# Designs tried in a protein design chat: VHH binders against Mechanosensory abnormality protein 6 (mec-6). Part 6

Target 1, 343 residues: Mechanosensory abnormality protein 6 (mec-6), of Caenorhabditis elegans (o01811)
Amino acid sequence: DLNKRVYNHTPGPCRVLTDNYKGTAGMTYVESQKRVYITLGYGRAHDLKTKTGIAFYKTNRTDGRSQQEMYDLIEMTINWNGYEYKKEFIPTGIDSYSSSNGRVLLYVINAHPNHQCIHFFQIVESSKLNHRKAICDPSFSSLQDIAVVGPDRLFVTNMAAFGRGWAQILEFSLQTGQGAVYYYDGSKLSTAASSLIAPTGIGYDAKRRILYVGSMIRESIFAYKVAKDTTLELLYEMMLLTSPIGVFVESKTGDIWIAAHPVIHESAWHYTHPENQNIHSPSQILRIRIQEEGNSWVTTEPYANDGATISASSSVVFTDEQMLIGSSFGRLLHCDLTHSYIT
Below, E stands for the ipSAE of ESMFold2; O stands for the ipSAE of OpenDDE; V2 stands for 0.75 times the mean of E and O plus 0.25 times the DockQ between their complexes.

## First folded at step 1 (VHH)

Design d02 (framework vhh_8emy_2)
Fold by ESMFold2-Fast, scan of step 1:
Structure d02 (fold): chain B 343 residues (1-343), chain A 122 residues (1-122)
Amino acid sequence: as target 1 above (343 residues)
Amino acid sequence: QVQLQESGGGLVQPGSSLRLSCAASGFTFDDYAMHWVRQAPGKGPEWVSSISWNSGSINYATSVKGRFSISRDNPSKTLYLQMNSLRPEDSAVYYCAKDLSSGWYEEYFDYRGQGTQVTVSS
């Protein structure tokens, strides 16, 4: 429990990418562009003067770029079009929608402590985001992650009734189940699931119409069937024995990738002292393959670290035998997977 | 490849009705809002009507409200426009369009079809 240890290992060679913003809380993969879009600065955002933003990382390596250019993050410029809250932008959860004509829409959680919204962007001119709209509902107390199911249609997790602080810690300790999954249909917000205990990462398998929702406190993943009217039917719950934070669904296989906190009390300590670079919380990445329609599953652990290389992993993306791992507290890892993890 | 094919246009007298159809292929029809847009010779395109993926939200231009009805049949991947009480000023090429509603580009629509001609004249 309190003395739980992590044994360090990697799935292949890993490198730390440049993170000038000291936080990489959320990621989304856009296959048509061969890019991962990354939200920056969250772990430092207790100081609203901290630089935050969105950047992309290119996953294609065949274009003759120099070693430095291959591993650079490219910052996006944001055109807010006069939107008044642009200076209070603290991006965390992110997901994307790609149209058949090559247009890409981004949906980004602004996790400002007193004013949480989801911002709708369109990618223009390769490195520019045009702000289209925002939804700011009074029920948005602790937004975590987004799963896009169509243009301007998305599920979003709200972790707790109370925002970050002592009241949320008490809520989690009592396990009162005040978390929810909301659904936005392009015009109205509704509650898709309620009475959840600390829902965190969320991912959607479009091929199977299954929505996966992590529960940090239950140490599990809930699998829901998504009906055509977007109502959710609980299929099963997978126990992980670790706290899921980020969820990524591999579209080709249906495999579920989890960024997890294996020692939750150390992560909780780190969240109370995000500015302290000497605090290290363990990181863990799991890959789950579901069998027999949820009657069984196989879990592998491609990555684990005691926190010295990357602390408290919060996001993961897998594409083309490459893994990116992000953390709210800084650092972005790129790992090349060896064939030993193809099962 | 996205394909939209409109049909049902023709020459009619003022006060007549027409039903336009748009057959869609090459994308997940159930996942997109759809639009009808018209363009008369020498004029820019004019938005006519929109319908959400599940028919839960429907909107009309003020010039056609009460006379036109938009609908969709998701199983057959078809969009419809029922046009009643047609007027000479309704004469135009009618296009169906798949829309992401970006607002930031000169192109408003994600894709549009080849169009179907509607002529209202005696």
Scores: ipSAE 0.000, ipTM 0.194, lowest interface PAE 15.4, mean pLDDT 79

Design d03 (framework vhh_8emy_2)
Fold by ESMFold2-Fast, scan of step 1:
Structure d03 (fold): chain B 343 residues (1-343), chain A 122 residues (1-122)
Amino acid sequence: as target 1 above (343 residues)
Amino acid sequence: QVQLQESGGGLVQPGSSLRLSCAASGFTFSDYEMHWVRQAPGKGPEWVSSISSSGSTTNYATSVKGRFSISRDNPSKTLYLQMNSLRPEDSAVYYCATEAYYDILTGPLDYRGQGTQVTVSS
């Protein structure tokens, strides 16, 4: 990976959005609201004094906002309903469910070292979240990302047997395959896939019933067919020349968008020194289109950066010719896509 | 495991009243909107009524508005449909449905319990 180089380019004009947090690790798109919900503060998870929260960004440009207001993040107010561990909230992975009547549910990973949980929220009154419940299973050691398949029904990736630290680094170096995908059915947690090497981003294509799971260490994406009983059948593994971190499935096309770390040793070093704002690690966004026969694909790279604009890209959302890129180390990038050619 | 159990149907004469019940289990009932859906022989399912999670908002199909009343009891996890001034056209199997049950193949609102038969005839 020492010989890998990143050449800076964008798919159209980009702007860095201002935030008051150090980290924008997770994003989910709610089409009915024209909003992207963003988890804030993860990149400083080792520093428990970092301000954390959830905000949204509006993707529509016709709602009468001023030019200045167009690029603002709006922070959500959280009603914890008496939840005891609310101060141990370090949000990272996030996904959503929208009902036919306009109700929106958010599912958020808490990456706090002492409290690995999935929190269930309902959006109320435009900018307020009501906490409904949390699941904090003893098997949760390194939760990464969520793919919602229905109301209170979700797949979740657990990257490693050990949490962040030297034991996890040793685990990855030995490639022992202690990662898993869990499934929650609204009541019970079960293991959907096991013996995985560093599973990270996860995304679901509801039309094709395919679950995509990134492997950071294998530099690949696993594609699973989801059966009616939620069991997973491995269809294929898509090898990449980069480490996938975040996965987003475009609803209109089924295209797979990946936020990736193209030089893993630089991002790994950055993660050991997250407080140092002079350290930059590269960012890369890939777009994958599965061909008609379903067993081949075309990969393009709409965005790449040496880390100076945005370091270690961790999440991506694409909607209405707009791309948003988040990072565990902060900054939120908004790009307008002027054209995209993928075959 | 999400379960919905409908009851209260029967054979009645036109102009009569019935109250249907739906007992819910396996999900947090108080968090979800609930629906009543009916299906007459040889016809597709017809949405009848819905009630918000708190019970504060109710909606009705035009064909039943003013005659039917939907309600819920969140502590007992039970959904009700009070049917007044029943007509032969109301004859159907009545199902309760929820977005809390999601069949990965069919999607939300597609789960219904076993149903309860309502027959309005003379």
Scores: ipSAE 0.000, ipTM 0.243, lowest interface PAE 15.1, mean pLDDT 80

Design d04 (framework vhh_8emy_2)
Fold by ESMFold2-Fast, scan of step 1:
Structure d04 (fold): chain B 343 residues (1-343), chain A 123 residues (1-123)
Amino acid sequence: as target 1 above (343 residues)
Amino acid sequence: QVQLQESGGGLVQPGSSLRLSCAASGFTFSNYGMHWVRQAPGKGPEWVSSISYSGSDTNYATSVKGRFSISRDNPSKTLYLQMNSLRPEDSAVYYCARGEDYVWGSYEPFDYRGQGTQVTVSS
């Protein structure tokens, strides 16, 4: 909608943690480590030599770091274990699994044009990733986001059965129902949901066994009940009046955080001209509280920006009264939330 | 005190099968990748096969690929090597070795603590 307007506001004091990376498209929170893992360099807009990889940010404010070090990202060293595509790593969507014995597994979408794959990593030592395996299925045409439900078990969204790029936004008005949610059970891939309209962000509420899937074109979130056999039952659809891109679920509350593109035509144009530093597209973060078993919900907007501070927000994490916002165009934003947004 | 105890070796005819076992103790078996290594008389150790901590990923030396199958049972803390179509060249003492710690990133190549199990393939 061309009539949509963004009113700039923040939930508390915000700071830009990094201007050095072009693309902070995906984030996952590992509570046991008090770390957010962030994919770097997806939006290689100005230079194909832009460094890609994975870094973490420490969310614990009292971890003994100096004030100058409190806001720094720490880059992970990747051991590819002989995997041939380590040079062509364009990481985007990411999610994690933490076991009770302290083991942390990371699952990362590689959105490389030649091959779309999901890479399986193990965190080893403090800042190293060991590559364990990859799944590269011919159906992986436009992978968007991952929701992990157990060790090596995950749902993944695929936006379109054919084609690539933001030019598809115009085509989706004529060719709907080409998206899917796939499920990987540790050995095989299956289709969990099909005929979806531009599915994007995906998040899982393990306590309630509800899977949330964003639809960019419908401007909505679909809520599915996940059965014990991992089949999906559609419960309801929440209309947002904005295009959801990233989904984060608070484990404690079940609240749903959405990174959204409020003016989709501006984001689409920006994606066709990513090399132009003077183009900005709006960012928006929503927080949704489901009530009365899905019969009602309350939506708040903790953050909105015209794109000058952060363009086209694609990921969000909320933890310890802190919010982190990432974007396919770079910049990582850290906001402290005031009590009016915490309660 | 890492302990690895190999068993299941013996004397067999060419073309026969054997299954080797390795009982692990003194560490969290499910965190570690594991290897089978063999040593023939008068030769150095030769890597045979590897398995990841979960059992999802396996690798084999070219000389045994298609004939040997590595597997593990994490609840019983046991590593297995199923050896099919055995050849005289497979005759060696077989050792299990602890590989990489997939949780904490420690690795000790050829950390075999047992005495091994003798496999003899004789025509």
Scores: ipSAE 0.000, ipTM 0.120, lowest interface PAE 19.0, mean pLDDT 79

Design d05 (framework vhh_8emy_2; at its last look DockQ between E and O 0.19; V2 from the best seeds 0.00; counts 0 for: pae E 11.2 > 2, placed apart)
Fold by OpenDDE, look of step 2:
Structure d05 (fold): chain B 343 residues (1-343), chain A 124 residues (1-124)
Amino acid sequence: as target 1 above (343 residues)
Amino acid sequence: QVQLQESGGGLVQPGSSLRLSCAASGFTFSSYWMHWVRQAPGKGPEWVSSISSDSSYTNYATSVKGRFSISRDNPSKTLYLQMNSLRPEDSAVYYCARETYSSGSEDYYGMDVRGQGTQVTVSS
């Protein structure tokens, strides 16, 4: 895709919510709270100087806040409960579990090169997290994203044998299929899918019991049926002709939203030179609507950017006619969508 | 077959203590969040307490907080509820319940299995 170009377009008014954390890599929407939680500071995994943590955005537009306050991010305070490696927390992928009794848990991937782990947090106050535990495994080499399918039941993507740098780029070029999807059942870790080529974003449709896994190199989304015993059956592959990074499943419609890198060589260059602010990679958001029969779909492109506004989009959330776009090393973008893009 | 069996209930005086047990079988106990719920005559079910798979998280209803303690032993597949400073209003049938991880219904994260219950009566 050396000559591939991206043309800018937006689905409505957009604004930058923050540019202060050298990364807003992951997001999850908690409907019961009307909040989007965002992971901050992914750039630290690539030796950028930045604060790391978790913040949230309130999606409610009628809570009495001023227009200016409506776009504020609130950082969470974390009680680490004596966790020894709290300083090595570089969050990226994030998802949540909401129980019927109102408790909310956050599950977060740590992208630290030496501490590839899954962290479990409890929301104990409006702006406070309580660290529960961390699961680490030698098989974790490049954890990317996480999908919650139940209380302490998770699927996570491990993209490659190498964690970062040119070695990883080479691995991708060779397409050796060293990626995997792991499953945690609340007590043990297992392999749910293996021999995958650069799996990245992952999203779960709870109503249909479908797990969607993006493949960066194949430029596709794989749809898996999740059996009652949590085994995966591949249903079909959706070719995107772009590199999916983040996957969000809209709970109301089942629509799949994808944050993608439409020009992979520029993305690779950005990831190997994240300290250089003059280097950027294009961003792209896709929306995929699955037809009623389940074997066909319609793809639209609500957003595209050459990288000047937002570089290397990595996550997306859509709710209440709002779209948030996260990026690996930079800005968090908010857009209002017009009705023409949500039909 | 998935089964839960509660025990340890009885008739006690106010201010006394009681320890309930719940024996689990037919599933990987250590992988499930567990709950205690109770139902008094003429009332609907009331949530009492919850505990995560590895006991790193516990929660309690306001009415029992500070008096009840939930715990579990995963190797023996047993859930416990230590009830101290019992009150007449604690009288109910107590059930242990498993939190489901199945989806497809409106309540995706509900409780799917419970036992027959054990009667707790607090009276002077």
Scores: ipSAE 0.424, ipTM 0.761, lowest interface PAE 1.4, mean pLDDT 91
Fold by ESMFold2, look of step 2:
Structure d05 (fold): chain B 343 residues (1-343), chain A 124 residues (1-124)
Amino acid sequence: as target 1 above (343 residues)
Amino acid sequence: QVQLQESGGGLVQPGSSLRLSCAASGFTFSSYWMHWVRQAPGKGPEWVSSISSDSSYTNYATSVKGRFSISRDNPSKTLYLQMNSLRPEDSAVYYCARETYSSGSEDYYGMDVRGQGTQVTVSS
């Protein structure tokens, strides 16, 4: 149905954590710190007036903070160490690596239309980032998301051969497979999967060594086995009947959370006119529980909104009975999970 | 199998320099962060230095900052530790280690030591 309607529901009480940025596009959970890091300001890539940056939300509800302070975001200070293009930083996809030795690394996609790169940061002190380096390869035309498999070892999705304009529109209309997953092994970049149709969100289950890659146009999640030599073997496709944008994998259970756009043409309108508050794109969060790999899984829908509260959901994190939802051009939501029948 | 072979230790006078080497095999050396750790008789292991896979990050224990320098050569799969201005308290068996990974509710210690080590003795 071309008039598809989204029926609103939540997993419990929800609130806005911030509406101060045009975009809260990416998130990663760092369990050792009990923090969710959020990238801010994706709308600048679409000519919206907004600050860009990185902030975190503290997930520990018993750390002695007041009820008012429990929902605060803390903005990170970035030490660029002389990096020449720091003013062209529009952070979006993000992932992390931490070790028991106290080192926490962040890897952030820069979505600037003319400076698409992967930025390597170390978290230092309470709220500072030290910039280490950037990788800006000519093949990076439409970077979307990143999944870390070790320190400085990561996969990234590149959605299309053309980053914008008429050529990209034609590419999607013909459904040509010009997207790719790239692998950085700590020193060199290589192609891990090619000829993909609009790859978007990506997430890694370290215990099972499975990489999940969303395809916006195919409305599916592809599961890949990550071999010991880090080559990818396609295992299966999970058809969602909705366009996956963000993927979050729970480290303990392996459950897969997906931020999705159920009405792709409304998403397309929202991305081309993000300044128009009358143009909404519905937001949907799915949770997939694998029961038998490749054969059996259960999908539930903890959150859905017609776009009035939050448009174009792009990321999701679940931890400590809390769910955060980020969006491409708008606000960041936080929900408590209290409705057991829809979690 | 993963192999790490340390070399370059010896008996030296205070103020001397030594260069330690660690030859690696059995894994993709260029993809791993590497470390030096040391252990003196009767003491627990002590972290000395770390280097990222592309050498863009180095870090040192306070006791060796300014005197020791870590480096690596990825084509030859070799890790190095240049030790200058050696002191009697630097005497130990030195091991190289690769960084291992574990995350989630069961985080663990992140250094994988495999070699025999190389003895450094600075006479008092």
Scores: ipSAE 0.011, ipTM 0.445, lowest interface PAE 9.0, mean pLDDT 84
Fold by ESMFold2-Fast, scan of step 1:
Structure d05 (fold): chain B 343 residues (1-343), chain A 124 residues (1-124)
Amino acid sequence: as target 1 above (343 residues)
Amino acid sequence: QVQLQESGGGLVQPGSSLRLSCAASGFTFSSYWMHWVRQAPGKGPEWVSSISSDSSYTNYATSVKGRFSISRDNPSKTLYLQMNSLRPEDSAVYYCARETYSSGSEDYYGMDVRGQGTQVTVSS
């Protein structure tokens, strides 16, 4: 709806953590480290002067850091281990896996327009990543987000058969459903779900074995049961009346957090002019609690903004009554939750 | 040639403390995560603790958390395990292990155990 309006609303006190980095499109939370890992620079990837990379933000407020240091992002140094095709690293979707022996692995989409890959990194020191391997499949035309289910096993969304341009716009306009969820088993890539219309965010509830997939164009979330053999059974579709972009599953509650574009045509236009700081597109965060084994759900809106504070929210993480919001167009927002919107 | 040599085990009473050491040679010790694993009589090996190459991250098995402390000294190429409030169930042969990588395994990173271990016996 071209006439949609956003009413500014926060769940508690919020602060902008960074204006130095452009694009904070993807985030993953590593509970054992009390860290959120964030991909940098995506929305500005066309600009050769835009710095891209991965950083982390500490959620622990009881360490010995000064007040000035407490809210800083710390950039990761990447050791590519001789990987020759590292040129034009444009990180977007990111997820993590914590090994039983305390090792943490990061999985990052490189959304290069001519060649898309998923890179596997190992965290080797406080601020250092070692590149382990890359999956670069010819079917990767428009990768959006990753849900890791094991150290060498993941689901990934592919939004459209065509990359960004007129062919993708026509594809979406006709709703031909060329989007898919792919599954990588450590050796082979297969199609786990097909005929999807613009799948975006993806999140996995390991405790309940439910995979959630957002559809930007349908304005909905699909919930799939993940079988032992990793085949997907569609359980239900939740209509949101907004375009989901990022999905985060809260492990302890099973609550689904959604970073959404409430006025998708404005965020689409902003994407074509990412360097223009005068363009603002709205941001919205939803929290969904599934009830009665999926027969009902409660949706609340802990955050909404007209785009002036943060445009086109693309990712969200919630932990310890703290919410982090990222955007493809920059800024990282930290909010302390003083109100519970789901009781 | 990679070598790991454990020491510091012994026979102790319940509630006692021991400090285990592992002397490493034949590789760049400061570049590897290191682990302690133990094997009790009649049981399979159990992971005990891990430490990152720069000591910024440590992890412990639930059974030893709060009682054991892992540390390392990169200049001397030595790994340590400080064991406090020892219990009879801590009786095992303790091995230090260098981290290895194996793709496709359920545990993405393996442990390379090369020494004979050091016996810890906590009397009833």
Scores: ipSAE 0.017, ipTM 0.445, lowest interface PAE 7.2, mean pLDDT 81
ESMFold2 (binder alone), look of step 2: mean pLDDT 81; pTM 0.813
ESMFold2, look of step 5: ipSAE 0.000; ipTM 0.353
ESMFold2 (binder alone), look of step 5: mean pLDDT 82; pTM 0.820
OpenDDE, look of step 5: ipSAE 0.029; ipTM 0.343

